# Designs tried in a protein design chat: VHH binders against Triacylglycerol lipase 1 (LIP1). Part 13

Target 1, 373 residues: Triacylglycerol lipase 1 (LIP1), of Arabidopsis thaliana (Mouse-ear cress) (q71dj5)
Amino acid sequence: SHLLHGSPVNSLCADLIHPANYSCTEHSIQTKDGYILALQRVASLGPRLQSGPPVLLQHGLFMAGDVWFLNSPKESLGFILADHGFDVWVGNVRGTRYSYGHVTLSDTDKEFWDWSWQDLAMYDLAEMIQYLYSISNSKIFLVGHSQGTIMSFAALTQPHVAEMVEAAALLCPISYLDHVTAPLVERMVFMHLDQMVVALGLHQINFRSDMLVKLVDSLCEGHMDCTDFLTSITGTNCCFNASKIEYYLDYEPHPSSVKNIRHLFQMIRKGTFAQYDYGYFKNLRTYGLSKPPEFILSHIPASLPMWMGYGGTDGLADVTDVEHTLAELPSSPELLYLEDYGHIDFVLGSSAKEDVYKHMIQFFRAKVKSSSW
Key: E = the ipSAE of ESMFold2; O = the ipSAE of OpenDDE; V2 = 0.75 times the mean of E and O plus 0.25 times the DockQ between their complexes.

## First folded at step 4 (VHH)

Design H07 (from B06 with Y100H; framework vhh_7ocj_1; at its last look DockQ between E and O 0.73; V2 from the best seeds 0.00; counts 0 for: pae E 11.1 > 2)
Fold by OpenDDE, look of step 5:
Order: sequence, then C-alpha cells, then structure tokens
Structure H07 (fold): chain B 373 residues (1-373), chain A 119 residues (1-119)
Amino acid sequence: as target 1 above (373 residues)
Amino acid sequence: QVQLVESGGGLVQAGGSLRLSCAASGFTFSDYAMGWYRQAPGKQRELVAAIYSGGSTRYGDFVKGRFTISRGNAKNTVYLQMNSLSVEDTAVYYCAAEEHLPWGEYDYWGQGTQVTVSS
C-alpha cells in the first residue's frame, strides 16, 4: 500500500538526482510485513512529449538506489534510462538508509532485522512492482543487479508478479552461488562469519560499524591480502574508476541483516535456490517439510522476455552458476557475456554505457508494445 | 524448562487500575518479544500489547492509551499497567513470548490470569 510521508530523513532525490539536473519525486510504500520502503521517480528535464514505459531498478546487497546514480549522467544507468525516455523508478529495500523504517519496529529491535532476500523478494520487490503497475497502467520493465537478481528470480516465480512484468534485465544474475570465487567471501563462509556476528549480539551487517570492520580485518590478518577490499569480495573489476572510491564510500555500503547473510551463505554451502533454512524442526513447523522449499525457476513464465549481462571475472556470479540458472529457466534469455567484466563493472563501470546499457536498452525497446511508446 | 508465570490479576471496579506481571524463565529473555493477550468468554483471543527486543511497543486498538507494556530484562519480567479499566476489559490475560516475527506464532504461553472489572 502507498503511504504519504513528509520529506525523508535521507533523500536520494536531493542527494544525487536534483544536483545532476534531473526531475525526481520521492514515494513510499508499506509492505505487508510493515516496512516502509522508498521509491524515487526520475525523469529527464529535457523537452519530452511523452513518458516511456516504467522501469524499476533493483539494487544489490549492501547497496541502495543510489548506486544507479553515482557516476556522471553519461555513465549512470538511472540517468541514461531517463534520457532515453523511460519512466525510471528506483527501489530501496528495507534496511537501507533511504528506506523509512517500519510502522512499529525500530532499527534497535532485533525483529527489525529478522529478514532475508526471500522477504525482499516476496514483499519489497513484489509490492514495488505492484505499486508501479497500479500507477503506470502498463507492465513493468525490471532491472536487477546481484542480489537484485536473486530477488527478481524468486519474485518472478509467483504468477501474479510475473504478470505485471513486461521484461527483465538481470545484471550479474544469481540464483546459485555454490561456485563463488571471491576469496574474502569464501573465507567468511568458511569461518562462519554469520555465527561470529550473532555471538557478538549483532542483528545487522553494517560495514560502517567499527566492530564489524575489526571482525572482517581479523579474517584477513595473516590469511589473505585484503588491501583491495573490493576485489576480495567481488572479484576483479576492469572498468571501475578506483579514483572515485572515496566518493562512492560517502554513499555505500548500506546495511543488511545477519539473517540475509546467513541465507546467502546457505546458498553457497548447499548450492540451492531455496527459502531460508531454519533447521530440521523449525522447517517442519514453518514449512511442514524438513527442508526448505525451493524456488522453481521453471515456474517463471517461458513467455517472459529476459536479458542477462554477466562477466568472466565476476567472483560472485560465476559463469558455472549462471549456466546452471540458464539450464533451469524455461526461456532462452538474450545474453551479453563480457570476459573482462567483474561484478561492480556492470553498475559502476565507466564504459558500461557502451558495453552493457546500450544492449539492455535495445532489448527493452524491442519489447515495448508499439501502441505504448 | 520454560515458564511464564502471570500475576497481578483480580477483581477491580470500573475506572480502577491493575498491574500485571509475567515472570519468565528457561530462555534468553532479552532475545524475545513479549506480549499480553486476552480472551473473554465467547470471544477470540486478541492482542493487548507487545514489546519487542529493543523496546518498541504495539497495542490493540481498544487500548487507546489506557495500558502500558514494559519490560525489565534484569528481572526477566514483562509488565502491563492497566488504567481506566471498564467492564469490557474483563478477560483472562495471557503472557506470551516470541523470538521471531510475525507476531502470532508464539513460542511460549503462560497459564493466564483472570481480570474482572465490575460496574
């Protein structure tokens, strides 16, 4: 449901969109489980007669809607889509600094952080899609990156959600993670970082927390080179402007939940695309099954057009796992493979406009109904 | 063994006040949301008040500022201060504990304490 709120404490429009000379309006929606999410609607200020179809941008783990606007208007996907006449919508999931919190809970309640990407898919993304669908009177174009693609795959297995989506473009598509190669991620999983943070009484993962930074540093000490932290957690990036890291750090990273990290670790360890594993007894209580139900990729309609961009040096979305995803999908997505691209290059790469977004936009335009735009 | 033991119920005149207590044992109290529910004869059980791990609170619509839930983690006790009681508040009041959302899938329940409000 849509909620009318005053000016948010943190405004993506004010921070990044208005300064770049684009139109931007703040929106909020309430999820069924009580979270208040932030949406931004972005448009070019140029003389355009008619707005194009709606596009929803869904960010990845430890990011927010800001990631789509951190580079220049010529380099950032959010601005590029607006310039091409799309009706650009930016999602911000629960826990991000741009979201509005919860109707009852505060961020100091551990219950506020009792969610995983499953909840982001079934509530946040699904309801953002519903909101846009209700406003635009047209099906939605969906863009996801990293965890945003996990959410997208999960949400699109729901028929009522898939019916509202015209086409999906997935950057660094993830439904399987068991072939992750990012060295620090492997170390975190091996050392059971999730258990460590729980033992410390933490319910959120916030890399701006001194405690968590120290913990991560301890994982690196004497074991691996973590001087290039980004490479350690994502793999090598070819086209990322490292000189802008300080600027990026003004906005990124955003918090996530410990439960979400545990769910991702479950994916890595088990090689499954499934609901959260509570263990044998709680699974029986929650699901009526000893193992959590899987998300069935073949439940995504074969008629839903999909585009995927993925890279050869991506330490998270490994090519082997992408191939596994493709084998289970009932459709044949349009594919863009870039051998030298890594995980971050697809959202912050300086040459991504020509290498990635141009092809994505061509795909979207080909799927636009002739009567609509 | 997990125990929730309610106390403080009884007979009170309309307009009066009661303070209910629930002493918890056998689990990590600070990790649980605590709540009070009530059930009147012939009616469904309904939420009176809940307090979450960080201190956020939720109240039933009928409470209208008359009741206050609080928790003392040091004593593993949750309290319900009830003011301006009416005959309609007559019910068995139950203490509940829940570790995970959503509220309603309770891990533990007390035996209940009778609250009777006379006209």
Scores: ipSAE 0.431, ipTM 0.779, lowest interface PAE 1.1, mean pLDDT 92
Fold by ESMFold2-Fast, scan of step 4:
Structure H07 (fold): chain B 373 residues (1-373), chain A 119 residues (1-119)
Amino acid sequence: as target 1 above (373 residues)
Amino acid sequence: QVQLVESGGGLVQAGGSLRLSCAASGFTFSDYAMGWYRQAPGKQRELVAAIYSGGSTRYGDFVKGRFTISRGNAKNTVYLQMNSLSVEDTAVYYCAAEEHLPWGEYDYWGQGTQVTVSS
């Protein structure tokens, strides 16, 4: 079959943005390798045409563009940027419930899931940036979170991508992962769970079965603290409203590929920022090299302005790994370090507007060429 | 030992039909993409049709609407139904089992089966 199969998914515009009284239009692009990706364009109600500079929001692992809108308009980055007059664009990578299309494959084909964050960087992000650049006739601002920053760092090493970006703001920046401290993640890596699921013939990770959702909801209703599970996979979070976890579970998590998880585990084990490691013989076949090529952070233009926000309790984007990234970059980003912030606080924290987003907006405004801002 | 064994080729009159079969052994059939390729005299091997692990299909432009690929996972067999055959369809047809990185082993090919379409 060429048709996608799975549970019905409403549009992000219809589910979260229109109900909040913002304008939202659905867009799609087709990647060179055939994936159909959904994008949303968001603005405050009023003018049909956006007046501000384009900004692309790129989500992290097991998330989609909905993450930028799950809290109120006063707390969510997507709404806040629209209120500040930015031309807000929301990306959704392949495999998420918003981007489940392919010109030939369906999500029931193993081949549909033959990708990792490398492909998300080289196809999804690069081509979303190209699309926005072509529509706006101007360089874009880029925001990434978590895996969105892995994608950003990799894509920005490519000159044709970097030349389309005016500035980048990276939340929970990751290019190295060898100091991950999240207890469950460390245990899964130690147990070689990624290799075990491959051996079992699994090609995607999808946590949103009806039975699993009902079980998690039941536990969250008073039998255990659902933040404990989240803490075990992301590190401690200070600042999101735990009473909203049941609501968040209506939208998160989104699927990802087993190959992508395996690639992330390779980063944890090897401490390198590199293309996917197929093993000796397949690396020779794929790359012409016995080891996968590395992404060289110094290939990012030194003239590209960057801002980074990161937290002291983040169990994934560890401070030591962030410092390694900083040492490898060709110029010093503007930095925001928050000792008490965890991985999820940067996108769902109720305090993030004051603690994080106002600084990001100030950074972007300083880089805007237009005097009308 | 991986083997792909084609059958069903032969001589057919233009406008006629043939059904090719490829019996696979030595690997987990349901995990592999299966394809049919053909090679006409003096030309390079080209994709005719492919069927992926979940049943999605892809066709070469020259056969779209005339040929149908299908798979029987229980029988470890892939089929190519060829309708409205023309002289230009004359070729050796090869069955292939295709690996997708990083899953599975290397590509496997059958020995080929001759299809000859007379005017």
Scores: ipSAE 0.226, ipTM 0.671, lowest interface PAE 5.6, mean pLDDT 85
Fold by ESMFold2, look of step 5:
Structure H07 (fold): chain B 373 residues (1-373), chain A 119 residues (1-119)
Amino acid sequence: as target 1 above (373 residues)
Amino acid sequence: QVQLVESGGGLVQAGGSLRLSCAASGFTFSDYAMGWYRQAPGKQRELVAAIYSGGSTRYGDFVKGRFTISRGNAKNTVYLQMNSLSVEDTAVYYCAAEEHLPWGEYDYWGQGTQVTVSS
C-alpha cells in the first residue's frame, strides 16, 4: 500500500490470526480477468481430531477478511467457526489491501479499478469457490455479509457455482436497495456524489485519502450530524463496542472502485438487481441488449439450503428489501430476525456469538454429510 | 464523434523497421486503453499490442520483443514501433480504443493501414 498511515502491512495471518494462537496459511489465486486475490486458511490449534467441512467467509463493501477476526476469539465469527471444527477460508476481493495485484495492470492504471460487484461475484467469488472445491474435493459452506451477499446471490444463479456449494448463510442479505434509510447514503445518492467523483477523475474510493475525507466532511457540515459516521452510513448499531473504533480503523475501511459505488447507486435509484447499466449504446455492445440483464433469483437451485440473518435497524439491508428478496427466491430460507441489530452488529457485535452465530452453526451442522462430525 | 486515424504504413524489406501512429479524437484519450490489431488475408484479426492509461503494456505472443507500443497523451496519439519485420508481419494494422478490458473487444476502430514486408 502507498498509504501514509501506520496501518499494518503484513499478511492477515501475521497481523490478527497467528497472534491469537490459530493456524493460518496464506494462499493466492488468479481470476480469469487477471486479478490476484489473497485467501487465508484458518484452523484451531485445539484438540479437534480432524478437519471439518470448508467454509468460505466473504466480506462486504469497504471491508476485507480482517473483519472476521477483529474481536476476541470468543466474539469473532472466523475464530468461532475454527473452534467448532470448520476448515475456515477467508476471501478478499480485488482492490482490498490484501488483494491489490493484477497480472498486467497496476494501481496507476484506471483499468485496474474498472469493475463492480458483478465482477466480484462472477470472477472473484466464483474463483474462490472453485479453488476451495478443488482442494477439499467437497462442496463448501458459504458465509456472506452485506455486499458479500449481493455477490453470493449473483454467483449462485450460475449452475456451475451453485453445484459447488453445500449451503449458504447470509448476514444482512441484499439483492434490492430501493428502501435504503441510512441518512448519509440517501444524501450521497441525492447529490449524485458518484458522478462528482468521476468528474474529479477518481477511480477508487479510499476513505484513508485526504481528498475523499474532505468531500465526505463537506456533506456533513451544516447539513446533518455525522458525529457517528458509522450510524450515518449504515443505520443504528446497538451492540458493538464503540471504544474499539480506533483499533478497528487500523484495519478498516478498505478501498473499492468508483464503478462499484456507481453500480450500487444504480440499484438504489432504479430498484433493480441487474448487471451494470452502461447506457443504451454501451449496453447493446456489451450485453446485446438495450438494458442490463437482471439477475434472476429463482435461478438459484431450490435444493440449495439457505439461512439468513437480518436486523430491524439496518439502514442498508432494509427489512422491506429483504422481504422482496425472500419473495423471489425459489424456496424459503431459514430466517433469524433481530429487531435491534444493525448492519455492523452482525460482524462486530459483542453478543453476536449467542444471538447470531450459534444459530448459523446449528444450520450448517444440520447440513453436514460427514459421519465423523 | 470518435475518430481513429492510422498512419505510417507502407512497404518495407524484411529485417526493416516501421513506425505506426494513430491520432485519436472525440473522447478523453487518457481514460482509454489503446491498442493495435492486425489482420492478414485469410486470417483472423489478432492483438498486436495494448497500452493502458497508466502505461502498462501487453503484447501478442508473436511479437517476441520486436514491437513497442507507446502513447503521447498530450498529442492524443498512440504509436507502434515495429522492428525486425518479417514476411509474416504483412497485414492491415488497426488502431483500437477501449474503455474496458484491453485483451477483449475494443469499442472503436480505425480504418487500418497496410504494412507489407518484402523478402
Scores: ipSAE 0.000, ipTM 0.411, lowest interface PAE 11.1, mean pLDDT 87
ESMFold2 (binder alone), look of step 5: mean pLDDT 84; pTM 0.849

Design H08 (from B06 with L101F; framework vhh_7ocj_1)
Fold by ESMFold2-Fast, scan of step 4:
Structure H08 (fold): chain B 373 residues (1-373), chain A 119 residues (1-119)
Amino acid sequence: as target 1 above (373 residues)
Amino acid sequence: QVQLVESGGGLVQAGGSLRLSCAASGFTFSDYAMGWYRQAPGKQRELVAAIYSGGSTRYGDFVKGRFTISRGNAKNTVYLQMNSLSVEDTAVYYCAAEEYFPWGEYDYWGQGTQVTVSS
């Protein structure tokens, strides 16, 4: 019964949200390129005068919407936002175990995996935003983490998407990656492992393959500390509960495409924020240009309120690259810099409610147009 | 070096069957989506059937239930089994190979094979 991207045994609502005593409904949308994406709508139990504004939570690479609910209701952003009266919506991009469907393709077809974060931005995120906008008949609040911020920046350069967003809160914001410091990631980029994987004909990355699961479990339980392994791929984290790592591994990581990883490695090598580079000839066919078009951050409306939280020990969203993003934006976002926070602390940190989420909520509340909420 | 060679076209009576074959060379066949398109005089080229690397298939609305696409990776060949043919199926049928790899390769097309269905 355990097939890669086969039918899930349970839903996110059933696995993490209903057991915590919150209401949760499963929704799906079909993207224009045919992918079936799962969304969850979450609320705290009890009577309310008003549902509050819609908030979309957009996860990062090798994660899904479960990341927002893995800790207790007092620690997890998804539950915290629901407790504060927001109409919480949870996105799951194509290729995750919650969004494994397509109208024509199976996840066993390599063509199912012919996408990168640009497609996640232009289809998945844009169409999830449109769906929420149509249901709520109001602009939405957007939260992104890690790759979710890459998607957010790209999508928000598009006027038809930006006009549906009231404000954006971006955790570990990434639009440039050329100053990545995570040691294992640096080694993989240096050795051109993305090109080797493509040359071997591999199209998906799934760390839940039997061999990789056994290797990671052996590493964590035997000769290596799981936190040391995580540090080698994300940078140092201060503040998540290391005793929960084995529990987290029951849910994370989720699969992603090889093309997506190659696109991220293109960002690391070139220092640009651009669409996928197919090479000269296919760029001409795909874009009408020899080089991929760039996403221009100054195309994001200067009037769109933005808030950013970022950490000093993040090995992926390096402070130098965050400063580059800030220099390219048309207006200055509200900033929360935490010198001891790493990449994962922003979603799984036990201190994140006090250190991060209360500031995000204050930012969102200040942007609500309805005085009755 | 890339070549797509169609065969199996011809004249057939309405209600009859034909099997088209497309032999591919010059690329890693198992890595490509393969398809059949057709073009009748005065009409645009339209999708008949496609088969993806893992075996998933897609069909044009007018051929569903009548045509079956299949592939033989060992022989680098894609097939189109055409049953219950009608006069409206008369067209030049083209084999196509589509690259979904992030490699920068082009779509490839065969020369086409004529299918004529008589009343």
Scores: ipSAE 0.113, ipTM 0.624, lowest interface PAE 6.9, mean pLDDT 85

Design H19 (from B06 with A97R; framework vhh_7ocj_1)
Fold by ESMFold2-Fast, scan of step 4:
Structure H19 (fold): chain B 373 residues (1-373), chain A 119 residues (1-119)
Amino acid sequence: as target 1 above (373 residues)
Amino acid sequence: QVQLVESGGGLVQAGGSLRLSCAASGFTFSDYAMGWYRQAPGKQRELVAAIYSGGSTRYGDFVKGRFTISRGNAKNTVYLQMNSLSVEDTAVYYCAREEYLPWGEYDYWGQGTQVTVSS
C-alpha cells in the first residue's frame, strides 16, 4: 500500500527518489494497444549545463522500476548512473502498480491481462525507446535485467527499434530457459501449474493479496529463513543484504499476467525463443503458421554493441542457456561472468557497484565519446 | 455451436426508448467481451457500445450519454438501453462476441435486429 499521512501515494519519484535528494519527473506514454505506462526521469541534484546520454532501465518479471532505487544512492544502479552524468529513464511495463492504466480497459477486465513478454517487447519497450529517442534526439543506451533482457532481445530483432539504440547492457540475459535450475520453478513447470491457473480462469498474478503477504510474514516469523524461499525461486544469491527482505517486500513483487507466465513456461518446456504458442489451429489463424514464429537473434545488428553480466549461481538465467544465447548472436558481446552471483545480486547486491556497475559504465562511456583520432 | 440472438428492435418515435437484448449460447459468456454494432443502408458497420469481461464499457461518440450497455452473466445476455432516440439512430443493430487478439475481434455476429426511428 502506498499510504502517506492517510493519503495514497502512487509515485516512484515521491516514494524513493525525492527522499534520496535526486531530481525526478513522472512521465506518461501510451502504447499502440492502449496501455498507459509510467516512466521516471532521474538526475542528481546540482547545476548541469548539459544533459548526459539517455539510458533506459528496463526491469524484470514481478518487478517494476522501483528495483533500481531500493538500496542507497551508493549501491543502486539508477542513482549511480545519475551520479555519473547519464540522463536516467526508468521503465515500468503494463500491469505493474505504476502502469495499471488503459485508455478503455480496467485491470479488473480479463482483456487487460491478455499479454505476455512478447507484447512487453513489441509495444511497451518499443514505445519507451521511441519516446526517449524523440525527446533526446539521440540514440539511447538500454539496460535490461532478467525478463527485461527477454524484451530487449526480442525488440532488438526489429530494425526500427534497433536503429534507435546506441548500445545495450544486459543483466542475467535470457532468450533460452530450458536449463532453469531453481527448484520451485522446476516443480511448478513439472506440475503444469500454468495450465492449471488458466483452467481455473485466473488472468493475473498479484502477490499483494493479504493472504500471500501474511503467508510470507508467517514463514519468516515461524523460524523459516526468507532467503531460502527466495533461493527456491531464483537460485542462490551471495551478495544482497538479507535483513532488507522485509523492506523489499514493501515494493516488490508487482503483478504480471497469467499469459506471460504461460509464455515463460513454454520457453522452459520447448527451449525455443518464439512468440506465444496458441496451439495448432489458433497459431494458423494468428501467424499463418502451425508453430509460433521464432525471434532470430542473428537479426540483431552485428554492429550494435552489447555487454552482458551473468552469474554462476543464477537459477533462472542458467550459464548453459546464456552460452546458447551467445552462440546465436551475430557478434560477441563484452562479457562479465561472476561465479558467485545469483539472479537478484545484479540489481540488489551491495557489492554490485564495484563488481558489476563500474564495468557497465566503462562500457557505455566508451560508446559516448566521439573519436576524432 | 456459438449462437447470438438479438431481440427488442422495432419502430419508435423520436425521443423514445428501446431496449435491445442478445441471448448468447455455445460458449462461456462471462469470459468474453460483448459488443453492439449498427449498420445503416449505404454506411459501414460502426461500433455502438462494448462491455468487457470485468464490466468496463466503451461507447461510440454518437451515442455517449444516451445509450447504456450492460450484461447479465447468469442469463448469458447482453443489453443495450437506447434513450433519446433520433432518426439518425435508424439501422440494423448487431450483437457480437469479441476475442482480444490482433485478429479475430468480433468474430461471431448475430443476425441483426432492425431499429427504425420515425419523426
Scores: ipSAE 0.099, ipTM 0.627, lowest interface PAE 7.0, mean pLDDT 85

Design H20 (from B06 with A97R E98D E99T Y106F; framework vhh_7ocj_1)
Fold by ESMFold2-Fast, scan of step 4:
Structure H20 (fold): chain B 373 residues (1-373), chain A 119 residues (1-119)
Amino acid sequence: as target 1 above (373 residues)
Amino acid sequence: QVQLVESGGGLVQAGGSLRLSCAASGFTFSDYAMGWYRQAPGKQRELVAAIYSGGSTRYGDFVKGRFTISRGNAKNTVYLQMNSLSVEDTAVYYCARDTYLPWGEFDYWGQGTQVTVSS
C-alpha cells in the first residue's frame, strides 16, 4: 500500500529526535472513524524531568510533525519548547507518512482519502487534544501552523474541544484565503486543477512518488533555484537556510487528500470559512441548506487566550485575510507581525527563535496557572 | 430543559428509503454534535451516524454509502436519510446530543422511532 511514495520513514523519534539527544516516545490513537494517528512525546535529557504544561504542535498542509525538528535544537520549535520545560507533543494527521493506517481501509482505497480539513479538525485534532488532556489531566497549550490553524479555528468553535485548551498560538493563521497571492497557486486555482486531478482518477496528492521525487531533486540541483520555485508556491521567505532545501525534501512534502485540496480551493474562490461544498442538491441532503454552513469564529470562547504570528510576504496567509479573521474573533489576540517573514520562515527560519518563538513562549508562560513546574 | 423528538419512522419495503428527523430544544443546537443510534431486538445499541457542529460526519460500518446524516441549524433539527434499506436495518432509532467529551459520549436521548423493513 506504500507503492505511491518513494522515501521510507522509520519513526519521527528515531529519524530526528533521538539523534539530537532528546527523549522521545511514540504514541498512537485510533480516531472514531478508524484512522490510526501517530503522536510523539518529546523532552530534553538531563536531571529528573518535571511535568511541564502539555503543548500540542499541529502541522500544516503537505507537512507532518517532522517540520518542528528539521533544524538544529537551537532553531527548531519542538526542541526549543522542550528545552523550556514544556511537555511537548507532536501531532501527525491522517494521510501523512506517519499516520497512514486505518482499521478497515488501505491507503490504496479511495474511501481512505474521503476527507478534508474539517475532518482533520473534528476527528484528528479534537481527538489528539482529548488524548493529551486525558494523559496530563490538565488543559493543553495548542500551536498550529498554516492548515493547522484552519483546523484549530474550526475545532475551537466546538465547546467540548475549547474547554480542554488553555491557550492557542497560531502561526500563519488562516480562516479566509480569498487574497492568496502566490503565483503558482493562483494559476492552479484558475485552471481548476483540483477538478482535473479527480477526473484522472486520483484521490490523493503524493509528491513522493519515485518519478516526482527524482524530478524535483533534478530541478533543484541542476536546472532551477529551489528558493524561486518555493517562492512561487508560498510567497517570499527571508530567513531559512536555502542550502538545506535538499535536506528538507528528504522529509517534506507528505501526502494529502484531493478532497482536502478541493476544500481549500473552495475557500480561495468563495472567500468563506465554511464546511465542504457538495453543490446545491447534495448540500440540501447533507446540511439541510443550499449552501454549506460557515464556521462562526465568534463561537470560540472570548475567554480563550490566543496569540498570532504572521508575515508580510506570506503568499498564502495574506495580511488582508488575517485582518478579516481578527475582525470576526470574539476577542483580540496578542499579535506579532513581521514585515519580511514568509509562510515557511515561521517553522524553518534560522532567526525564528529570536523573532517568533521567544514571544510565543512568553505568551504561554503568562497563561500557565499558578503552580510549580 | 433539553428535549429531543424523533419522527419519520415506519414500515418500508427492502430497497426503499426513509428520512428521520429529530427536533431539538432547550440548548444552543449549533454548538453540539448530534447523533443517531439504533437498537434491534436482542442486540445492543450501536452508532448509526454522527454529525459535529462543524459539519464533519462519521458512520457505523454497515450504513456507510447508504445513509446520510445532515443538520438544519436554523430549524434545530438533525436528519438521517436512509437509502437502500435492508431487513437488517430494522430497529428503534434514537436521536442523541453529544457531550462535552470528544470520545462521543451522549448525554441526552430521544424516545426513539421504530423503523421496520420488510422483504
Scores: ipSAE 0.000, ipTM 0.159, lowest interface PAE 18.7, mean pLDDT 83

Design H21 (framework vhh_7ocj_1)
Fold by ESMFold2-Fast, scan of step 4:
Structure H21 (fold): chain B 373 residues (1-373), chain A 120 residues (1-120)
Amino acid sequence: as target 1 above (373 residues)
Amino acid sequence: QVQLVESGGGLVQAGGSLRLSCAASGFTFSDYAMGWYRQAPGKQRELVAAIYSGGSTRYGDFVKGRFTISRGNAKNTVYLQMNSLSVEDTAVYYCAAEEYLPDWGEYDYWGQGTQVTVSS
């Protein structure tokens, strides 16, 4: 409990969860490659019910665990799961505001940013799952959104990770990206902006810097509507409260590495689900192969229950790419398709409790082994 | 106005079968988890079966292999097919509707109950 263990000032617990009158404790793990990641454990206040099964919430690109708590307790997945008795755990990957530590490196070092989503899958997610498994002495439930689903698919192809997971619920599932339709993303890929940024020696993307925040705010208030800008990078969203965009910008976005963006652009250009492509000579040194190894979706155990929620107006997790993922999986997930939902609606939509989260929770509870829970 | 109306209860001999129905109105039925609970005199209410929006099911340990829950979303109805009934199955059976998996302590909606009596 937060009262027994204490919570640090200027943390996710202090910023969003304690003010909403929920229990929250801060935890940290050290990855094998030396990154210090923050996790939060969240519960409804009061000793009324025993804790349910552990569930790990894994956020997407340019986000952190705060995304699960930005709306009211009746609308935000993190609070909703806690209200339903789940033992809620919140992951924050390396490079986010909540996970900026390393045993030897500073976030001002370029080497701190030498990672992509494969490292997030193999280290961050895998080791957060291991930590929860060790604390709970039980298999965990996994929720991923956007890049969180890329991480989930990759990690679950690893038997030692899959054996610790009871069931997975994937929002805006991505393992293929070659049909992305978001106009600004398509333009950036076409113009090779990822390669130009690398060539200029940039290592991180931090839209929260004073200059970039002011520029975005100025564009939103001047020549560009913030809703139009967001639509250009995510696709159309139906169902989040656009009047809250300025509030959301107080918390999002979080930094990510240039290498991670490069890896995502490789997925868009090549239509493969594979490890980072260093180029011919460095691939040979790194992998012993001229091309990067692929993550094979059929290596995910067919017995692992999966649920997927995806939207018809999502500009990033395109329906065609979701269908490709479904064709490659060893068993059919339980599916929720919402024709009017976009990428952001699944985490910030005011209707998401009714349209999405109740179905996810029904799925998870069907997998709980105790008859009383 | 949300209503759950159970039917199909009655007296049956041990080894017999009954089918319970629960007709729902006043909410989007296809979005809700539906469950059956039972309560015998002097005992606590217990979960018999639950069915989720996607068709996944869960059963209480004492009824597995004998009872089958199903739903007709077009008819706004949930069913409980009860086979190989024993005297221990005698109870009032309640229909419940919840946005999430039913838990005996917290439900959105309850029916009035229907009596099932199994004679030896």
Scores: ipSAE 0.000, ipTM 0.173, lowest interface PAE 18.2, mean pLDDT 84

